# Ledger of designs, part 40: VH-VL binders against o04291r164to392

Target 1, 229 residues: o04291r164to392
Amino acid sequence: DANNPAGLLSIAEEALAEFLSKATGTAVDWVQMIGMKPGPDSIGIVAISRNCSGIAARACGLVSLEPMKVAEILKDRPSWLRDCRSVDTLSVIPAGNGGTIELIYTQMYAPTTLAAARDFWTLRYSTCLEDGSYVVCERSLTSATGGPTGPPSSNFVRAEMKPSGFLIRPCDGGGSILHIVDHVDLDAWSVPEVMRPLYESSKILAQKMTVAALRHVRQIAQETSGEVQ
Key: E = the ipSAE of ESMFold2; O = the ipSAE of OpenDDE; V2 = 0.75 times the mean of E and O plus 0.25 times the DockQ between their complexes.

## First folded at step 18 (VH-VL; framework fv_regdanvimab)

Design T04 (at its last fold request DockQ between E and O 0.70; V2 from the best seeds 0.00; counts 0 for: pae E 2.1 > 2)
Fold by OpenDDE, fold request of step 19:
Structure T04 (fold): chain C 229 residues (1-229), chain A 121 residues (1-121), chain B 110 residues (1-110)
Amino acid sequence: as target 1 above (229 residues)
Amino acid sequence: QITLKESGPTLVKPTQTLTLTCSFSGFSLSYPGMAVGWIRQPPGKALEWLALIDWDDDKYYSTSLKTRLTISKDTSKNQVVLTMTNMDPVDTATYYCARIYSDYFDWFDPWGQGTTVTVSS
Amino acid sequence: ELVLTQPPSVSAAPGQKVTISCSGSSSNIGKNYVSWYQQLPGTAPKLLIYDNNKRPSGIPDRFSGSKSGTSATLGITGLQTGDEADYYCGTWDYSLDAVVFGGGTELTVL
């Protein structure tokens, strides 16, 4: 059975481990994104990677919301990710450890008309860590990872999501510290050379996805509390 | 084929403002990842970076010259304009514009042929 | 002013190998990749090496780049008369928030 809970949990745990190593560690070579200097008025700390498979971006910032609320907001990608066309949750599986595994099919809009849009078949794992942090990590399911086969790609090019997600740590004074990692391989080789910058730029990823997520959460927080974030 | 070409006055008087235009083809600043920078080179001296502007209209300036520099882009015309105020003979140099296709602004390619600007009374 | 340091001049005979060093700091070469530019007399600079060791199209494999720590090196083998030029290293400095260049190295072919 492709939906074997034990097998999926194994994949989820591996994804979690790898994600955490990226979010707070140096599993990926992070460098500060130019133009995004940290400061009191900054959105947060944004970093990108040059020496990784695909493209990768990381962001860290404070949010005046509880971890679970942050997670709920960010899980709804279509609400804040402009290039997200659709998100279909095909399966929801209790992990048995309090966590939840979701099998998700995501369709993206193409950044250019000259290339096919990308889609993702991913496993998303949500769980609470021992320190009270809430984690939502996600990775593509491939033949290499195992797991069920996703929907046919049809008019899309299947892209790969490397272990990505959100680490949301509660703060003593309220709110959360949010760590975001986006790591994807958009198969840039399948697009015309002149368009590859759109697919090979970690900075673009950071701006369109990673920072967008952080800004969205902060906006929601501001709207909720009436305070400037 | 990517090309850049600098244009503007070749002679400027002291205290006047220099306005240079970089016209380019083969790429667009409407597409993410693209940037254009200005570099100057006094006669017989080293390259000196002045400013750059990227597709997102982010602007960066040399710290020492920041107060004198303004960079802007017109995407529809494929042009980048650099203005430098209060010109001095020490600003006599060949001015280049060049493309940056890097998230890290670590290289320029290609370069324009440069335009020589002389500041003299 | 000069954030990256290069030797002012190097020389070698045709067919020989020459190296040009570029010394920086942790805020530039230590954190970013190095590019090299060749400037022939009376011409605009041309990208010679990017990403520490990559050659743009049209650049012969006689040219090589390397980076270690906070320093970079340009290597030229099989030196030709046509290689006589000024060479500049460059990168981004994260502390200065600026593009930085070396002082340039004049290569003379003996």
Scores: ipSAE 0.855, ipTM 0.924, lowest interface PAE 0.5, mean pLDDT 95
Fold by ESMFold2, look of step 18:
Structure T04 (fold): chain C 229 residues (1-229), chain A 121 residues (1-121), chain B 110 residues (1-110)
Amino acid sequence: as target 1 above (229 residues)
Amino acid sequence: QITLKESGPTLVKPTQTLTLTCSFSGFSLSYPGMAVGWIRQPPGKALEWLALIDWDDDKYYSTSLKTRLTISKDTSKNQVVLTMTNMDPVDTATYYCARIYSDYFDWFDPWGQGTTVTVSS
Amino acid sequence: ELVLTQPPSVSAAPGQKVTISCSGSSSNIGKNYVSWYQQLPGTAPKLLIYDNNKRPSGIPDRFSGSKSGTSATLGITGLQTGDEADYYCGTWDYSLDAVVFGGGTELTVL
């Protein structure tokens, strides 16, 4: 059964484990992004992938907001992701212990007229960890993973999101440490060679998504709570 | 497919400023993902990296030469320009430009044929 | 001012195998991938190896590369007289914010 809640939870828990191994470990060959060194005026630490399947970026930074508020902001992808055209939550399934599974269809604008825009069909899992951290992780549903078939992609190229998301740890003294991982395969081989860097560069992914997300949350924190420490 | 060619003076007097132009085709710095660098090689000596500029106008220079170097680009002409001030006979070398990817800056392909610059009176 | 160290020269007979080392540090080879270049006499350098061990189209598989810790190695098997050239390693150094090349290794085929 493709809609079986136990099957979807199994997919979600596997995605969570894989996401955490990227966010806090060396499951991806991370290299420091050139031009984004940590320092007093830095938004945080930014790394990009080398020699992995697809492309990936990771960021870690301090934000002066509570974990649940950070999660709420970042789940609203159209508010901060410039290329996000639409996000449609087609199903919401409660997981035990307060967690939530969502089935999501996302459409993106194309950065060039030479290639079709991408879309995604994903499972998003939100839950609280034993140490008080809040996690939101997401991955594509494909024939290989199982789960329900998504909407048709008639005018889009179906892209793949590998386990990605946000890990938000509460800090002593207030605020949160935010870890972000974006890991995607945008099907760069289907794009004319002159435009391929838009679809296979980990640095461009970091600039457009990972850094943008961290910058957005930090801007909201500055405007509504207090100064980033 | 992709080609680069260096141009500029082949003879320069000490203290003068050298200006070299890299003209390229088959890629563009108006689009993300590309960079161009300059490398020189004195006769019989090792390769020495000088500078690079990428598509988003980030610029990087050799630590020992940075006060003498300026790199710029003209994306509409597919050109990158390097200037080096206060030339000295030790700067006699073949100067190459080469394409590099902007993410990691750790390999160059392809290279131009190079242009030899001699510094004498 | 070279931060990557290569042996100045190596030599071997045709058909033999040679290796060329490139020693760096935690700020360069330890954090990033290594490229290798062949420079035949009187010509521009040509990329042989990128991403530690990958070959561009047209480079035969008798050229190989590897990296371990802060060192990299270029291997050439089935040595030919046409391989007589200078060989350079290169990478990015995160402490200097600069591209760095090794001093070069002159390969002589006897």
Scores: ipSAE 0.544, ipTM 0.794, lowest interface PAE 1.8, mean pLDDT 89
ESMFold2 (binder alone), look of step 18: mean pLDDT 92; pTM 0.946
OpenDDE, look of step 18: ipSAE 0.706; ipTM 0.877
ESMFold2, fold request of step 19: ipSAE 0.385, 0.415, 0.503; ipTM 0.749, 0.762, 0.786
ESMFold2 (binder alone), fold request of step 19: mean pLDDT 92, 93, 93; pTM 0.947, 0.948, 0.948
OpenDDE, fold request of step 19: ipSAE 0.794, 0.854; ipTM 0.903, 0.924
ESMFold2, look of step 19: ipSAE 0.484; ipTM 0.781
ESMFold2 (binder alone), look of step 19: mean pLDDT 93; pTM 0.947
OpenDDE, look of step 19: ipSAE 0.609; ipTM 0.853

Design T05 (at its last fold request DockQ between E and O 0.79; V2 from the best seeds 0.00; counts 0 for: pae E 2.1 > 2)
Fold by OpenDDE, fold request of step 19:
Structure T05 (fold): chain C 229 residues (1-229), chain A 121 residues (1-121), chain B 110 residues (1-110)
Amino acid sequence: as target 1 above (229 residues)
Amino acid sequence: QITLKESGPTLVKPTQTLTLTCSFSGFSLSYPGMSVGWIRQPPGKALEWLALIDWDDDKYYSTSLKTRLTISKDTSKNQVVLTMTNMDPVDTATYYCARIYSDYYDWFDPWGQGTTVTVSS
Amino acid sequence: ELVLTQPPSVSAAPGQKVTISCSGSSSNIGKNYVSWYQQLPGTAPKLLIYDNNKRPSGIPDRFSGSKSGTSATLGITGLQTGDEADYYCGTWDYSLDAVVFGGGTELTVL
């Protein structure tokens, strides 16, 4: 059975480990994104990677929402990610450890008309850590990782999501510290050279996805509390 | 083929404002990832970075010259304009514009041929 | 006031190898990639090396770049008379929030 819970859990745990190593560690060579200086008026700390497979960005910021709420908001990617066409959850599996595994098919809009849109077949793992943090990590399911085969990629180019996600730590004073990692391989080689910047730029990824997520959550928080985040 | 070409006055009087235009082809600042920078070189001296502007209209200036510099882009015309106020003979140099295709603004390619600007009474 | 430091000049005979150093700090070369430019007499600079050690198309493999710590090195093997030029290193400095260049190195072919 392709949906073997034990097998999927193994994949999920690996994804979690790798994600955490990126979110707060140096598994990826992070460099502060130029133009995103930390300060009282800053959205947060934003970093990008130059020497990784694909492109990668991470952000860290404070949000005046509880971890679960932040997770709920961010899981709804179509609501804040402009380039997200659709997200279909094909399966929801209890992990047996309090966590949840979701098999997700995501379709993206193409950033250019000159290239096929990308889609993703991913495993998303949501769980609470011992320290009270809530984590949502996600990675592509491939032949290398194992797991069930995703939907056919008709009219799309199957891209790869490396371990990515959200780490949401509760704060003593209320709210959360949000860590976001986006790490994807968009198969830039398959697009015309002139368009490759759209697919090879970690900075673009940071702006379009990572920072967008953080801004969205903060906006929701502001709307909820009436306070500037 | 990517090309850049600098244009503007070659002679400026002290205290006047220099306006240079970089016209380019082969790429567009409407697409993410593209930037254009200005670099000058006094005769027999080293390269000095002045400013850059990217596709997202982010602008960066040399700290020492920031108050005198303004950079802007016209994407529809494939042009970047640099203005420098209160010109002085010490600002006599060859001024280059160049493309940046880097998230880190750490390299320029290609370069324009440069335009020589002399500041003199 | 130079942020990146280069030797003012280097020289060697044809066929020999030369190296040009570029010394910076933790705010630039220490965490950023280095580029190198060749400027032939009376011409605009030309990108020679980017991302520490990558060559743009058309740049021969005689040219190489490396980085270690807060320093970078340009290597030129099989020196040719046509290599006589000024060479500049460059990168982004996070402390200054600016592009920075070295003072340039004049390469003379003996």
Scores: ipSAE 0.866, ipTM 0.929, lowest interface PAE 0.5, mean pLDDT 95
Fold by ESMFold2, look of step 18:
Structure T05 (fold): chain C 229 residues (1-229), chain A 121 residues (1-121), chain B 110 residues (1-110)
Amino acid sequence: as target 1 above (229 residues)
Amino acid sequence: QITLKESGPTLVKPTQTLTLTCSFSGFSLSYPGMSVGWIRQPPGKALEWLALIDWDDDKYYSTSLKTRLTISKDTSKNQVVLTMTNMDPVDTATYYCARIYSDYYDWFDPWGQGTTVTVSS
Amino acid sequence: ELVLTQPPSVSAAPGQKVTISCSGSSSNIGKNYVSWYQQLPGTAPKLLIYDNNKRPSGIPDRFSGSKSGTSATLGITGLQTGDEADYYCGTWDYSLDAVVFGGGTELTVL
C-alpha cells in the first residue's frame, strides 16, 4: 500500500535521523567554505562537502525570530530560492505523533539552456522535538525508499534530494539557532562538461541555496525587529 | 587540451612594475568552478604562490606580497593579468600560471611552461 | 620559516621505496586536503596527487599519498631513475587565506 501512513512515517523518521547526523555530526566530511568566515558581522558558519555522494552544504547561524516563524518562511521556497519555479504540495498526512508529512513536487529553473531543468519528488516531515526545537526535513521518494510514485518528469531530469532540511533551536532570551543542510544529486554527468560545475560544486550549492536561505531569514528578522516608533 | 601560457617582459629594472599575462584555452572564467593562479620560483628555490582570481572575481593574495600585487581577468580574451610593483633583484624567478579546478583552491592542474623574469642588479 | 615542512632531500636505489613527509598545522593540513607535485629538472611542476590520495589520469599507482592529523606523506615504490625530481606538497591555509607549498624535497636515485 503506497499510501500507508506507517510506511511513510518510517521513511520520515529515517530521513530525520540522517538529516540530524549531517546537521550536528560528521556524517558528511565537512570543510569550511572559503570566503565565508564566522564572526560578529558574518552571516554564520558555512561548510561544504568533500568526497560524499552528490554535493552538500551546511550552515549554522543566529536569527531573531521564533522557530515556528523561521519554519514558515523557509517552507515557502519560491519566496527565497531564486531557481525555484514551483512547489506543489500534493498530499498532507498527519504523522500520528503531532508531526506532519507532506508529499511535494518541485520544479526548478535551469541555470543554463544547455541542459534540462531539474525537478524533485519529495517527502517533507515537520515535527517538534522534546527540547522545543522545530525540525523540517526532506528527501526524495524513489523506488529504493518506497512510497507513492510522483508526477512524470518528461520535460525535466528527476534529481535526488538526500536527507536535508532545517533544525531550528530556540535561544535563551529569544530568537533561534538555525541549522541548514542541503544535500542533492543533480545528475551532473547528464550535462556538457563545461557546465558540469553548476551541478557538482558544493560551493555553488551553498551560495545558491544554503546561504541564500539563511540570508533571507535574517533579512526578514531585521525588518520585523525594525518596528520602532 | 587545456593549455596556459605566460607572457611579458623577461628583463626588468629595479623599482619598475612587472606586468605578466596568462593566456589560456580549453576552459573559460565565464563559467563557474574555475580559477587561475600565479606561482613563482626563484632559481634553485622553492615554489611560492602569489595570487589567484576566481570566475566570480574573488581574489586572494600571498600575505607577504599583497601590497605589491594586483590580479585581474579579461574573460572575453581568456586572459589573467598579474602586476607586481617595485621589483627587486630578489624577485628574479620563473613565473607560472596554473588552472585551479576546485572549490577548495588546494590543487593546480595544468601549469603553464613558465616565463623567466630577471631583475637587473 | 615555511608553513609546510618537507625534508630537503631523500635518496634510494632503483626498485626501492621512498616516502616524503609534509608537516603542517591545524589551519592547513589539519583542516584541508593535500596535493603533491613532481618537478623534473628544467620543467614546470606536474600534479601527482590530489585530495590526499587520488591520482590524476596517467599517474601510475606506484605513486601514493596519505594524510594523518597535520602531516601528509607521498610514497613512491619501484623507484626509477626518471623519478629524480623535486617534490612539493601544497594545500590551503585557512588562517592565512592563502595557498601554501612545502619547501620541496630533492629525490636522488643512486
Scores: ipSAE 0.578, ipTM 0.817, lowest interface PAE 1.8, mean pLDDT 90
ESMFold2 (binder alone), look of step 18: mean pLDDT 93; pTM 0.948
OpenDDE, look of step 18: ipSAE 0.738; ipTM 0.887
ESMFold2, fold request of step 19: ipSAE 0.411, 0.477, 0.483; ipTM 0.741, 0.778, 0.784
ESMFold2 (binder alone), fold request of step 19: mean pLDDT 93, 93, 93; pTM 0.949, 0.950, 0.949
OpenDDE, fold request of step 19: ipSAE 0.837, 0.813; ipTM 0.917, 0.910
ESMFold2, look of step 19: ipSAE 0.478; ipTM 0.780
ESMFold2 (binder alone), look of step 19: mean pLDDT 93; pTM 0.947
OpenDDE, look of step 19: ipSAE 0.638; ipTM 0.865

Design T06 (at its last look DockQ between E and O 0.78; V2 from the best seeds 0.68)
Fold by OpenDDE, look of step 18:
Structure T06 (fold): chain C 229 residues (1-229), chain A 121 residues (1-121), chain B 110 residues (1-110)
Amino acid sequence: as target 1 above (229 residues)
Amino acid sequence: QITLKESGPTLVKPTQTLTLTCSFSGFSLSYPGMTVGWIRQPPGKALEWLALIDWDDDKYYSTSLKTRLTISKDTSKNQVVLTMTNMDPVDTATYYCARIYSDYLDWFDPWGQGTTVTVSS
Amino acid sequence: ELVLTQPPSVSAAPGQKVTISCSGSSSNIGKNYVSWYQQLPGTAPKLLIYDNNKRPSGIPDRFSGSKSGTSATLGITGLQTGDEADYYCGTWDYSLDAVVFGGGTELTVL
């Protein structure tokens, strides 16, 4: 059974482990994103991948919101991700350990008219860690990973999401420390060479997705508290 | 195929401003990820990076020469222009423009053929 | 300021192997990626190696790059007369946001 909870949990746990190793570890060769140095006026610490499969970006920043609120905001990708066309949750499954597994189909807009838009079929796992942190990690479901087959997408190119997500740690004084990892393979080889930078640049990924997420959350936090983030 | 070509005066008087133009083809600075930089090489000396400009119009300059350098791009013409003020004989060198196709800005490929600039009274 | 130090010259006979070192002055280079360029006499530099050990298309496998700690190395096997050139290492200085080149190494084929 492709929807076997135990099987999906196994996939989720693997995704979580790999995501965490990226978020706070060196499972990915992170390098500082040029032009975005940390400082009092900076959005946070931003790094991009080097010599990994696909493209990846990481960001870390403080947010004056509780972890669950941050998670709720970030889960709504269409609200902050410009290139996100739609997000459909096809299934919601209790993980049995307090976490939640969602099977999600995401459609993206194409960054260029010269290439087909990408879509994703992913498993998203949300759970609380022992230290009180809240994690939302997500990865593509493929024949290699197991899990149910995603919806057909005749007009899209199926891209791959490597273990990505958000690690949201509560702060003692309030708010959260937010770690974001975006790791995707957009199949850059399938697009014209001149347009490949749009698909194979970790910097672009960082700007359009990773930093966008962080900015959005901070904006919401500011609006909520009336304070500048 | 990607090509770059440097153009400008080959002789400059001391204290004058040097203006060099890099004309390129095979890529555009309107597309993300593209960067063009300038490197010079005095006769018999090592390569020295001067400046670079990327598709986002971000500019980087050599620290030692920052006050003398200005880099700009004209995307419609596929050109990058470098100006260097207060030229001195010590600035005599072959000046190269080159492309960076990297998020990390740490390698150039390809290079232009270079243009030799002599600063002399 | 990151400084890349290269030997001023190296030499070897045809068919032999030669290595050119590039040493960083700062521990920060440990996280950097190094590129190598070949400059034949009277010509513009040509990229040989990027990302420490990757070869661009058209570069023969006789050329190799490696990096360990704060030192990078360019290796050339099966040395040919046509390999006689100046070789430069380069990287990005994240402290200064600057491209940095080594002092160059003159390779002579004996």
Scores: ipSAE 0.755, ipTM 0.890, lowest interface PAE 0.7, mean pLDDT 94
Fold by ESMFold2, look of step 18:
Structure T06 (fold): chain C 229 residues (1-229), chain A 121 residues (1-121), chain B 110 residues (1-110)
Amino acid sequence: as target 1 above (229 residues)
Amino acid sequence: QITLKESGPTLVKPTQTLTLTCSFSGFSLSYPGMTVGWIRQPPGKALEWLALIDWDDDKYYSTSLKTRLTISKDTSKNQVVLTMTNMDPVDTATYYCARIYSDYLDWFDPWGQGTTVTVSS
Amino acid sequence: ELVLTQPPSVSAAPGQKVTISCSGSSSNIGKNYVSWYQQLPGTAPKLLIYDNNKRPSGIPDRFSGSKSGTSATLGITGLQTGDEADYYCGTWDYSLDAVVFGGGTELTVL
């Protein structure tokens, strides 16, 4: 079921490097999202892509949960992503450095009846960095990347996830700094022109996915979450 | 085939409230990503942005005029309405509505033909 | 006064080229892309350039745009008498949370 672990680790390490360059650097031409300003009541800093392949969004914010709890919540996409229909982990492979590689099939609901729902076939890589940060990054497996072929998508349009994920840094005194990058190509040209912004707008991506994830984790931290001591 | 057309009174008196309607076709504010804005131009002067409203009802106003402006939409009628209170002769201008089709609110296409409003004292 | 500064006027002969500058700041042109508009006498403005250098369909390639730092430039080559118009730059300003336009440039073809 699993392919050569060394080949999958190579894909995972490349995805991690690309994700980090987006999360903390300028690998994407980031533009401040209009309507999202820093301030005492803000959820964090939010940016959207301009003039890149696909669409992308980035967020950074403080959450009052330990890094592993944040990762646990965010890996369960159906619990926070409204359009997520299912997440099926087909394979789990230890990476040999304490990290984990997962091969994941994700199905999404369509936001409109005028276009087919999207699905994803991805590699997700979870690991700890030297500074104690936890990372969960993910990217699509395609013929160009290598790796095993995913499930057929006869009722879905196969979308592409470019290196994306979560960087979760522990804070002194508890809690975490959460960095999120979502970078996707949803095959917008397969939808009617009037609905294309649902699939090509970086702002809509941010609202539906990136900002939603950050808000969800912050809400759980505030309400009734258990604290890991 | 996207068109916009401004309508409303062409003459108002100082202190009165101006109400302008932008009627458009070829798109709807029920469609994601669509935005409509208002711009004015006093005779012989530069363009001045006034306000905008998008498909999910987010609104932005010119900082200097914010206390005098209200923008709203009626999606079922394909209309956007601008209200400006306490009109003064300096507000004499041609008023345009225009579509914005950008997440970054940085360009307008197309524009209406404009309607000229005179404020006489 | 104006957040974006343009020269009030420029002129050149038919067939020549002209450039029109638009000077802004780090909160507008430095952070965002610039659009340009042509306003022929007695008409509404028309989009010429968006995203700094892209042309809508129907705009000839003799119209061009560029951006450097906090300034943008509209270039027009092969000037024609039909190009006599006012030209405006525009963008979003993140400090003001507002759309801003330049003061306009009157182009005369002589």
Scores: ipSAE 0.548, ipTM 0.801, lowest interface PAE 2.0, mean pLDDT 89
ESMFold2 (binder alone), look of step 18: mean pLDDT 92; pTM 0.942

